# VHH binders against Polyisoprenyl-teichoic acid--peptidoglycan teichoic acid transferase TagU (tagU), part 22

Target 1, 284 residues: Polyisoprenyl-teichoic acid--peptidoglycan teichoic acid transferase TagU (tagU), of Oceanobacillus iheyensis (q8enf3)
Amino acid sequence: LIYNQVGAVVDTMHSPLSRDSDPDRQKEINQLYKEKDAVNILLLGVDERDGDLGRSDTMILLSINPNTDKMIMLSIPRDTYVNIPGRGMDKINHAYPFGIVDGVGGPDLSVQTVEETFNLSIHSYIRVNMEGFQQGIDAVGGVTVNNAQAFSTGGYNFDQGQITLDGKQALEFIRMRKQDSRGDLGRNDRQRQVIQAAMNEAASFSSITKAGEILDILGNNVQTDLDMDKLQTLLTNYAGARNNITTMEIEGHGETINGIWYYIVSDEEINRVNSEITGHMQEQ
Below, E stands for the ipSAE of ESMFold2; O stands for the ipSAE of OpenDDE; V2 stands for 0.75 times the mean of E and O plus 0.25 times the DockQ between their complexes.

## First folded at step 13 (VHH; framework vhh_surovatamig_d1)

Design g5 (from f4 with G101T; at its last look DockQ between E and O 0.04; V2 from the best seeds 0.00; counts 0 for: pae E 7.9 > 2, placed apart)
Fold by ESMFold2, look of step 13:
Structure g5 (fold): chain B 284 residues (1-284), chain A 121 residues (1-121)
Amino acid sequence: as target 1 above (284 residues)
Amino acid sequence: EVQLVESGGGLVQPGGSLRLSCAASGFTFSSYWMSWVRQAPGKGLEWVATINQDGSEKDYVDSVKGRFTISRDNAKKSLYLQMNSLRAEDTAVYYCARVETSWYPDYMDVRGQGTLVTVSS
């Protein structure tokens, strides 16, 4: 009854990547989740609105090791100068709209571009639009975070200390950078806190009323290649890692190329990122 | 090549008005949010105003609210800033800027060479 409603919403959200049609690939991914192996999930926050194809303005690799109960959140700067398959060098966040225009798929090209740039495997993706982000936060009743620094933006005041955010407040909370004395590190901390709080609310959810609200919103504003079994596995066998999240930064510098600003990441830094994620995944 | 070319600056008395223009080329203008930023003599860059793709959303720094109006004409690939009730502290080089993404509208990846606005008696 309730699980049938959740299963129906998961089927609506389920949007496999083109590579998922390979049955050997699917068996490999299914085995990783069944064996409780470490997995990498690419989170894409996209801005799809009327007259706009959207870009993946938020790109976060969630590397989850359920054997150590640790998670790394790797923030991928959206303007990173990378090769996009079929398009050449550009900002990494352009992979999403290029995938749509080229008939490859937005999430498909985003995943492929991240994999090829960092030489990492991505086992699943979750794509959330801006409306879905706000509505999802509202549906779980808001999120509580510990704000390091008071600030005001978007018509809202964010006091220092423990605060509870609705969906619109959460969006403005994760958007702010210019007022944060910690720069991008502070914004990544705010993103980590919101994601962690949302996962805690989702994992603790038991109300039929809340399940109905979430199902309505998630079925239209979330896309993923995770099926029901994998979602349940993440909420059970992998859930311990949600309480031990480390943010990881990609070092680089800004550079203007032909009048366009990019974030340039050295080969040495790409190799460092690969080594740290791979080492994290292999820990027992 | 992506280019932004500002024009319309000049010398004006306090209380006067100017209209700045920015001509865009080398990219799909209608797909981007656009901004005006300014740099007063010896100071850093200050954000002034931002407009979304179709002009339905506009935002301004508090010091110019009610005096400045940002607008765009996508058919002409042009961005505008109408500046009224000008003050001496508005003296700056004004730059047209392309906003990189709509999630983070304070990030700009392309800027023009600027047009000088001088407000003095």
Scores: ipSAE 0.014, ipTM 0.444, lowest interface PAE 7.9, mean pLDDT 82
Fold by OpenDDE, look of step 13:
Structure g5 (fold): chain B 284 residues (1-284), chain A 121 residues (1-121)
Amino acid sequence: as target 1 above (284 residues)
Amino acid sequence: EVQLVESGGGLVQPGGSLRLSCAASGFTFSSYWMSWVRQAPGKGLEWVATINQDGSEKDYVDSVKGRFTISRDNAKKSLYLQMNSLRAEDTAVYYCARVETSWYPDYMDVRGQGTLVTVSS
């Protein structure tokens, strides 16, 4: 009964990519999860505001290897200067709204852009809006992070050092970028910390009931191409990886092109990222 | 309150020079990239120049390269645009703008009221 209830909630969140309609693709992805192979999940944090299609301001690739019980969290700076299929060179976070406008889908074009940029396969995606993020943090009882630098934003003061955040605080914490000398990179770091902390707090995610409760809270604020079976597999077979998380940052430099600031990443750096993720996935 | 106030506009002859100023208040000026944009009569908003936080990086629209110089004084929370060798086509209302990354073309959350520059013989 509980499984069915959880399943129903998952079904409401299920939003497959266009390419997922291909039976061969389905078979391939299903096999990966069934055989407990390493999988890459693209996490998209989208800033949906009234009248705004949103941008994928948060882009994190989760590479999970259940054989090694290791996970890599790769933050992709939103301002990374990349080729967006059909749109040309632009910020990578623009792929999401472009996908919507172009009718291919926000997650679809985001995933494709990441795949083509880093020459990696993305097997699944999770999209969460700001509301969903806030709700998720609250659902796990808050998060504790180590704040590198004191700052104030959104009516909150965030002290340096270990701080505990509720959902609303965490949201402000991860959105701040202008009071950090690293800008978006600083935000990426905070995002990784919060996500990692959230995963740690979600120790009870092994319980399908608890997972269902959380998913129910999130509701339509989360979209994913994961079905119930894959979600269950992640919670059961891949959950161990949360205890061994390595974070990756993409090195680059800022450059202004036609009045717009971009984060420029070298081919060498792209290759490094590819190599590390690929190597991680191949480890037994 | 976040505010940008432009000044320094006026009437100048072709080949003349003018220096625009922008006074910022209500935000951490030194944390932001800043830009000058302009709108000529009957035309849309046009980007002119951008400067990073510490002034180490600058960019210009091609038509003003070699003639205009963007600069800033973070201590004074001020942005400047030195305009030399002015041309009739430079006639426009010039706006100081805080740079915000967005895919929306009109996403300039902070912009002054502008200062009019008229280049005419």
Scores: ipSAE 0.146, ipTM 0.557, lowest interface PAE 2.0, mean pLDDT 90
ESMFold2 (binder alone), look of step 13: mean pLDDT 86; pTM 0.880

## First folded at step 15 (VHH; framework vhh_surovatamig_d1)

Design h1 (from g3 with D59Y; at its last look DockQ between E and O 0.44; V2 from the best seeds 0.00; counts 0 for: pae O 9.7 > 2)
Fold by OpenDDE, look of step 15:
Structure h1 (fold): chain B 284 residues (1-284), chain A 121 residues (1-121)
Amino acid sequence: as target 1 above (284 residues)
Amino acid sequence: EVQLVESGGGLVQPGGSLRLSCAASGFTFSSYWMSWVRQAPGKGLEWVATINQDGSEKYYVDSVKGRFTISRDNAKKSLYLQMNSLRAEDTAVYYCARIESSWYPDYMDVRGQGTLVTVSS
């Protein structure tokens, strides 16, 4: 009964990509999870508004290898100057709204853009909006992070050191950039910390009932092409990877092109990222 | 065309009050976070206050907390800043600004021409 209820919630969240309708694609992806192969999951944090398509302001690639029980978290700066299929050179976070406008889908074009930019395969995606993020953090009971630098934003004070955050606090925590000398890269680091902490909290829940409760809270604020079977597999067979997380940052520089600021990444850096992720996936 | 037009600025004595208004057009006003920012003579742009879509969330720079109140009327596509207990250091050109993302409320994509507020005895 509980399983069925959880399944129903997962079904509500289930939003396959257009390419997922291909039987060969389905077979491939199902086999990866079944055989406990390394998988790449793209996390999309999207700022959706009424009357606005939103942008994927947060993009994090999770590369998970259940054989080594290692995970890589790669933050992709939202302003990364990339080629968006069908749209040309632009900020990578614009792939999401362009995908919607072009009728291919926001997650679809985002995933494709990341794949083509880094020459990597993305096997699954998870999209969450701001509300979903906040609710998710609250659902796991909050998160504890190690804040490197004290700062204040959104009416909150965040002290240096170990701090515990609720959903709203966590949201403000990951949104700040101006008080960080690293700017958006510092923000990306905080994002990774919160996500890592959230995963740890979630992993402490061993019951399907608790998982179902969390999913139910998230509701339509989360979309993913993961079905119940794959989610279960991630929670069981891939859960060990959370204990060995490596964070990656993309090196680059800011540049203003035609009055717009972009984060420029060299081909060499792209290749480095590709090599690291590919190597990680191939490790036994 | 996206447009923001500020009004309500002027000369006021210390301790006085002003209410700034911003009229928005050319976009779905109710879908965006909005902010007030200011630039004092010889200084850089300073964030003052931000409000979310429905006004349920408001944030202020520390120096104006308890004195300034940000509000909005989505039906009128208007943003407001009630400024009480004004100080000389509040002297600045005040700008209405649209926030490009709720994820990053400190990023502004458009702002008006500004309205001058001068606090002087």
Scores: ipSAE 0.008, ipTM 0.298, lowest interface PAE 9.7, mean pLDDT 88
Fold by ESMFold2, look of step 15:
Structure h1 (fold): chain B 284 residues (1-284), chain A 121 residues (1-121)
Amino acid sequence: as target 1 above (284 residues)
Amino acid sequence: EVQLVESGGGLVQPGGSLRLSCAASGFTFSSYWMSWVRQAPGKGLEWVATINQDGSEKYYVDSVKGRFTISRDNAKKSLYLQMNSLRAEDTAVYYCARIESSWYPDYMDVRGQGTLVTVSS
């Protein structure tokens, strides 16, 4: 009963990339999970608004090594100046709507753009909208984080220390930057904590009624190319890495080109990012 | 075509007041957070104030708290900045900005020509 409900929701949100129709690609990815190899998952937080196809304004590469029980969260700035296949130089968050317009697929072109930019393989993606983020956290009963500093934003107070957040509070918690003396490093730490706490809650289904509620909420607001077997493998063989998360930054500078602001990343920094992720994936 | 048109700038004495306006068109104004930013001569852009979709949440940089008030009228697709107790350091070109990301409202789209505010004797 519960497996059929979970399977139906996973099937509803399952949205394969075009490359997934290749049986050799499917065998390659399946072998990586069977051999307990490190995997890279691209998280896309999309901003779907009226009159807009949506942009991927949150882009996080999760690099999971189950052999060392470590995970790197690489935050990719949405305004990063990159080549988008078929479109030329633009902000990386435009790959998502361009993929839709060009008939490639939003997640497809986002994944391809990240792979080309950083010379990395991405094995899976998860796309979530803001409603899915909030509703998913509410459905698991909230998340508990350790807040480094007290602040107030979005009509909420966030006390220093251990706090429990519902979906709306979690969204405001990860949004805040201007009150954090650590800047984006502080925001990335808050995102890491929320993601870690959400993974802990997802690894624990303590109620059949609660599982049904989660399935109903997530089915429309989450898309992924992960099938049921890979989701189960991530929640078992790969779950240990959720306790050892490092946030990784991409160094760069802002620049206005023809009236448009971009985040410029040097080739040296791109190579550093590639080397650190690749080294992490190869550790035993 | 998305347009943001600022107005209401001018020359004022220290301690004076001005009210800036921003007329928006080409997008669903009520669906977006909006901000004011400014650029003093020879300086970079500085964030001034932000307002959410229905005006229930307002945020200000510390240097203007208690002196400036951001507001909006969604029926008129207009954003406002009431500036009181103006100081010489408030001299800048003021721009209306649309918040590009609802995930990260600190990413701002500055499109207009701005409106010059000069605080001088």
Scores: ipSAE 0.087, ipTM 0.520, lowest interface PAE 5.8, mean pLDDT 83
ESMFold2 (binder alone), look of step 15: mean pLDDT 83; pTM 0.859

Design h2 (from g3 with D59K; at its last look DockQ between E and O 0.05; V2 from the best seeds 0.00; counts 0 for: pae O 9.3 > 2, placed apart)
Fold by OpenDDE, look of step 15:
Structure h2 (fold): chain B 284 residues (1-284), chain A 121 residues (1-121)
Amino acid sequence: as target 1 above (284 residues)
Amino acid sequence: EVQLVESGGGLVQPGGSLRLSCAASGFTFSSYWMSWVRQAPGKGLEWVATINQDGSEKKYVDSVKGRFTISRDNAKKSLYLQMNSLRAEDTAVYYCARIESSWYPDYMDVRGQGTLVTVSS
């Protein structure tokens, strides 16, 4: 009964990409998970506002290799200057709303943009909004992170050092960029820390029941093309990778083009990222 | 610190006119596209108008075309919205906003505190 309930919640969250309707694509993706191959999952944190479609302000590529039990977390700066199919050069976080407006789908265009930018295959995605994020953090009982620099935002004070955050605090923590000398890169670091901490907390829950409870709390605030089988596989066969997480940052520089500030990434850096992710995936 | 400060809001009768101003500081104002957005009571944020760096390009939401005029003075680092023939449905808090992208004029990365415009008989 519990399994069925969890399944129902997962079904509610299930939002396949348009390309997922292709039987060949389905076969390919199913085979990857079945054979416990390395997979790339794009995490999208979307800032939805009233009257706004939102942007993917958080973009993290999770590359998970169950054979090596290693995971790479690659933060993609939101302002990365990239070509968005059908739209041209813009910030990568705009792919999400453009996808919606263009009718191809927010996650669809985001995934495609990341794939084409880095020449990588994205096998799955998870999208969460601000409410979902907050609820998720609360559901796991909060997170403990190591804050590199003290700052205040959203009515909260975040001290330097080990701090424990609830959902609301965590949300403010990962959204701050103005008081960080590294700007969005600092924010990316905080995002990775919170996500990593959340995963660790979640992993302490050994039961499908607990996972189901968390999913139930999240509800429609989470969208993913992962079905129940793949989620279960991730929780069981890929869970070991959480113990060996490597974080990657994309090197670049800020530049104002036509009055808009972008994060510029060289082709060399893109190739480096590609090589590291690909190498990680191929490792046995 | 990047800052936008709106002013000029108030109570006006239908058919009346109002001119909003926005003072920008903390960034190179002349380098950025700027916009006005508004939020009516109980409604979401709505894009109103956008202007490019030198004012050569202007865009408007359909409902305000012919009635509203967006302009800017880069020397004064100021953005303006001339609102004529005001209607009850124009009642909202109006915000000055710096645009995130020229491709999507209703997206913004900086927004002021807003100024209230009330159109009522």
Scores: ipSAE 0.007, ipTM 0.321, lowest interface PAE 9.3, mean pLDDT 88
Fold by ESMFold2, look of step 15:
Structure h2 (fold): chain B 284 residues (1-284), chain A 121 residues (1-121)
Amino acid sequence: as target 1 above (284 residues)
Amino acid sequence: EVQLVESGGGLVQPGGSLRLSCAASGFTFSSYWMSWVRQAPGKGLEWVATINQDGSEKKYVDSVKGRFTISRDNAKKSLYLQMNSLRAEDTAVYYCARIESSWYPDYMDVRGQGTLVTVSS
């Protein structure tokens, strides 16, 4: 009874990529999860506004190796200057709305663009909007993080040390950069802590009722090509990796090209990112 | 190709008025929140005003409330700033900006050369 409710919610949010119609591709992906191979999942945080097509202003590659219980979290800057298939050089976060306009699919073009830029395979995606982020944090009962320094933003005070955040507080917590003495490294640490804490709360549920409640909230605010079987595998066989998250930054510099600011990443840095991810995936 | 072209600046006496325009092209103008930002000589950028997609919500920095009015015409793909009761401290280059992210609201896309407003006796 409860299982049927959870299964129905997962089916509602299930949105395969166009390439998933290829039986050989689906067989390969299914085998990766069945064999407990390392997988790469692209997380897309999108804007949803009245009349907006939804841009992917948060892009995180999660590389999960269940055999070493390690995860790499690679944050991809939204302004990264990349080739978008069918469009030429542009900001990587434009791939999502271009995919919709061009009839390719928003997640489809985002995934393709990341794959071609870094020469990596992405096996699954998760698209989430801001409401879903806040509701997800609230649904797990909040998240507890260890804040390195006190600051105030968005009408909230964040004390140094162990603090517990609801959804709105968590959003403001991960947004802050300018008050952090560690700059972008500090913000990256805050994002890692929130993601880790959220995964711990989700994985620690002992009740199918609570898990179903969270999935029900997420169903309309989350789209993914993961089916229920793969979601369960991630929450069981892959869950250990949540305890050892390494963050990666992509080094680059700002540059204005024809009056537009971009984040420029060298071929050498792209190769470093590829090498680190592939090495991580191959570890036993 | 996204284009934002500002116009309407000039030299004006204190207490005078100017109307700034921004012509937009290369994107679905009606889908974006838009802002005016200014940069006084030797200073950093200051947010001035923001307007949502249909013009139903407008926000202003305190120093211009009651004097400046932001507006838009989606059919003409144009953004406007009516500036009344101008003061010397309003002297700046004014830029039209597209707001790119609700996740990170500090991300404003400033693309044009701006239009200079000089308020001098």
Scores: ipSAE 0.013, ipTM 0.437, lowest interface PAE 7.5, mean pLDDT 82
ESMFold2 (binder alone), look of step 15: mean pLDDT 84; pTM 0.856

Design h3 (from g3 with S31K; at its last look DockQ between E and O 0.07; V2 from the best seeds 0.00; counts 0 for: pae O 7.4 > 2, placed apart)
Fold by ESMFold2, look of step 15:
Parts: sequence; C-alpha cells; structure tokens
Structure h3 (fold): chain B 284 residues (1-284), chain A 121 residues (1-121)
Amino acid sequence: as target 1 above (284 residues)
Amino acid sequence: EVQLVESGGGLVQPGGSLRLSCAASGFTFSKYWMSWVRQAPGKGLEWVATINQDGSEKDYVDSVKGRFTISRDNAKKSLYLQMNSLRAEDTAVYYCARIESSWYPDYMDVRGQGTLVTVSS
C-alpha cells in the first residue's frame, strides 16, 4: 500500500527534461546512480504567479558524494550575469521563463544554463514552489533547527537556540537577511539547516499515516526528472551525505549594465567553483 | 521599459510631514511587491518599508515604525510613502524599488533617480 502510494505520487510529479528522452542519456544517468557515483542535483525554487511564467528565485546546486558522505550546497545568485542559450547575456533566473517561451522547457533551460556557466554536469533537478515548501514542512510535522541569533519577522519570534518551525515559520526563517550579522552567509546557513532538518524528518518516519500525508502534498507542488528508482537510491545509498552539508558561496559584485543591475562573477571565480565541485565529486 | 519615478521630496523642518510618490510604468504594477529604500549622505542603501501586491501586508524598519506609512494605488500604478514626525536622521535620497522575488523580498530593483528629503531647522 505504501509503495503503491509512493509510486503514484512520483508518477504525478515526474516531469522529465527533453534530453531525458534520449535512451543513451537515461542509461548513463541510471548507471551513475547504480554505481554510487557523485551526483549533482539542481534545486529550483520558483515563484509561480497568476498570469506569470515564474522565475527561479532560488537556485541551489546539491553536489552529493555518497563515497565520502559529503554534500556541497552551492547557492547561485538569481541575478548572476550569464549567457542563456538562445538569448544571450542576462540574469540567470530568466532562464526558467525563457525556456518556457522558447519551447525548450523551464527546468530544461535552467539546467542547461547552469551547466554551461560552470562547466558542470547536472544529473537531476527538483523544482518546488513556495506553497510546496510550506506544505512540505507542515506535512513532516515541522522542522527543528538551532537558531544562532534571536530575531522577529513576518509576525513571528525566533528565539536563539533550538526551535521548531512550521511551514510558514520556516519560510520566514529562510527569508531573513537584514537582522543576521553574517548577512547572506547566515541566510544560507538557515536554508541548510531547514533542508537538513526536513531530510532528517523524512528519513525518520516510522508512521504509515505520516508518510501518506507527505506523499499527497509533494505530488502537487514538486516537479522532478527523478523516477522512483532514483528517489529510492537517494534515500538509501546517498542519504548519509545529509549529515555533512557544506554551504558554498559564489563571490562577485553588483554592476549596472545599460541601466540593469547584475551580479557579476569573474572567470576566476567560475573556475574556482568548478574545481571545488569536481574535486568534491571525485573524492574517494 | 520598466520605469520608476520618485517625487515629493523637499526641505522640511523637524516634526514636519512629506508624502512621497512613485509612478511606475512598463510592467504589471499590481503583481509586484514594492519597497522604499533610502540613502543618507555618505552611507549605503537602507531599507525603509515594503508593501505586498494588494496592500494587505506592510513592513517597516524599526526606526520609522509609527511615523511612516507605505501605501499603493494599483489603478494609478503608484506607490506612496507618508512620512510624519520627520527627524534629522530621515534626511536621505529616497528610492522606489520593485521586489522581484516572493521567496526573498529583500531582492530590490532600484531604477529611479530618487527624491531628496532634507530635514533641517
């Protein structure tokens, strides 16, 4: 009953990339997961609005090495000045709506743009909207994090120390930047804590009722090219990496080009990011 | 072409009031969160206030709570900041900003030249 329900939810949220129709590509990806090779998964947090195609306002590359049980969480600034295939230089978060307009696919062009920018392979993607984030946290019964600094925002108080957050609180927790003495690094740390706590809650389920509730919610607000076999592999062979997550930042600066603000990243920084991710992936 | 045009600044005595306006064009105004930010002489940009699409949610930096009111008129594509009980510390160039992200409301698109508010006796 549980397996059948999980399979049904995965089928409803399964949204392959166009390149996934290539049988050679699918064989390559399947072998990578089967052999426990390191994988790169692109997380897209999209802001789908009524009458708007949406933008990928959150872009995080998860690089998972199951042989070292380590994960790198690379935050990609939404305004990064990059070449978008078929469009030229623009903000990286525009790849998502351009992919839809151009008939390539939103996740497809987002993945392609990240791959070409950093010269990295992306093996899978997960796209989630804000409702799915909140509902997912609520469905696991909340998440417990260790808050470094007390603050208040969005009508909530977040005490220092161990706190438990529901979905709305978790959203406000990861949004806050201005009250954190660490700036964006602090916000990225809060994102890491929430992601890790959600993964721990998902992995610790011992109740059929709770599992069913989560599956129902995930199917509506999650899209991914992961099939059931790859999801199971991630939850078994790759799960250990959730205990050692390192956040990685991309250094750059703001610049206005022809009246439009961008986040500019040097070629040297692009190469550093590539080197660190590929080195991480190849560790034994 | 997205445009944001600020107006309504000027010289005012401490304790006085001003109403700033921002005229928006080139985008569907009613679909965006909007903010006011300011830059005091020799300082960086400081967030002042944010308002959601229909005005049902508003937030302010602590230093202006109870004195400033953000509002919008979607039919006129206009954003406003009513500033009461002005202090010398409020002296700054004020900018209208469009919020691009519902995930991260602190991503601000500042495009206008701003409007100068000077509070002095």
Scores: ipSAE 0.101, ipTM 0.534, lowest interface PAE 5.2, mean pLDDT 83
Fold by OpenDDE, look of step 15:
Structure h3 (fold): chain B 284 residues (1-284), chain A 121 residues (1-121)
Amino acid sequence: as target 1 above (284 residues)
Amino acid sequence: EVQLVESGGGLVQPGGSLRLSCAASGFTFSKYWMSWVRQAPGKGLEWVATINQDGSEKDYVDSVKGRFTISRDNAKKSLYLQMNSLRAEDTAVYYCARIESSWYPDYMDVRGQGTLVTVSS
């Protein structure tokens, strides 16, 4: 009964990509999870506002290898200057709204853009909006992070050091974009910390019931191409990887092109990222 | 409250000069890239110039290169646009804009009320 209820919630969240309709694609992806192969999951945090289609301001690639029980978290700076299929060179976070406008889908074009940029395969995606994020953090009981520098935003004060955040606080914490020596990379770090902390909290839940409750809270604020079977697989067979997380950052520099600021990443850096992720996936 | 207030617009003859100012308040001015944009009658917003936090980087639309100079005074929380050798086609409402939105210039998070520059004989 509980399983069925959880399943129903997962079905509500289930939003396959257009390419997922291909039987060969389905077979391939199903086999990866069944055989406990390494998988890449793209996390999309979307800032949806009134009158705005939203942008994927948070993009994190999770590369999970159940054979080694290792995970890589790669933050993709939102302002990364990339080629968006059908749109040309632009910020990578624009792929999401462009996908919507072009009718191919926000996650679809985002995934495709990441794949083509880094020459990697993305096997699954998870999209969450601001409300979903906030609710998720609250659902796990909050998160504890190590804040590198004190700052204030959104009516909150975030002290340096270990701090505990609720959903609202966490949202403000990861959205802060004060200019510093690290720029958006600092924000990316905060995002990774919160996500990692959230995963740790979630992992402490041993019951399907609790998982179901969390999913139910999230509701339509989360979209994913993962079905119940794959989610179960992730929670059971891939869960060990959370204990061995490596974070990756993309090196680059800021440049203003035609009055717009972009994060420029060299081909060499792209290749480095590709090599690291590929190597991780191939490790036995 | 975040606010940008432009000034310095007016009527000028072709070949003349004008200096626009923008006063910023309600935010840490020195931490933001700033831009000037303009809107000519019957046309959309056009990007004119951008400057980074400390003024070490500047960029201009091609049509104003060599004629316009963007600058800033972070102590005064002010942005400037020196416009020389003005042309009729420079006629527009000029806006000061903070660069924070990924959708700049169409989705600016903050923009002033604008100041009108009219270049005419």
Scores: ipSAE 0.017, ipTM 0.310, lowest interface PAE 7.4, mean pLDDT 88
ESMFold2 (binder alone), look of step 15: mean pLDDT 85; pTM 0.859

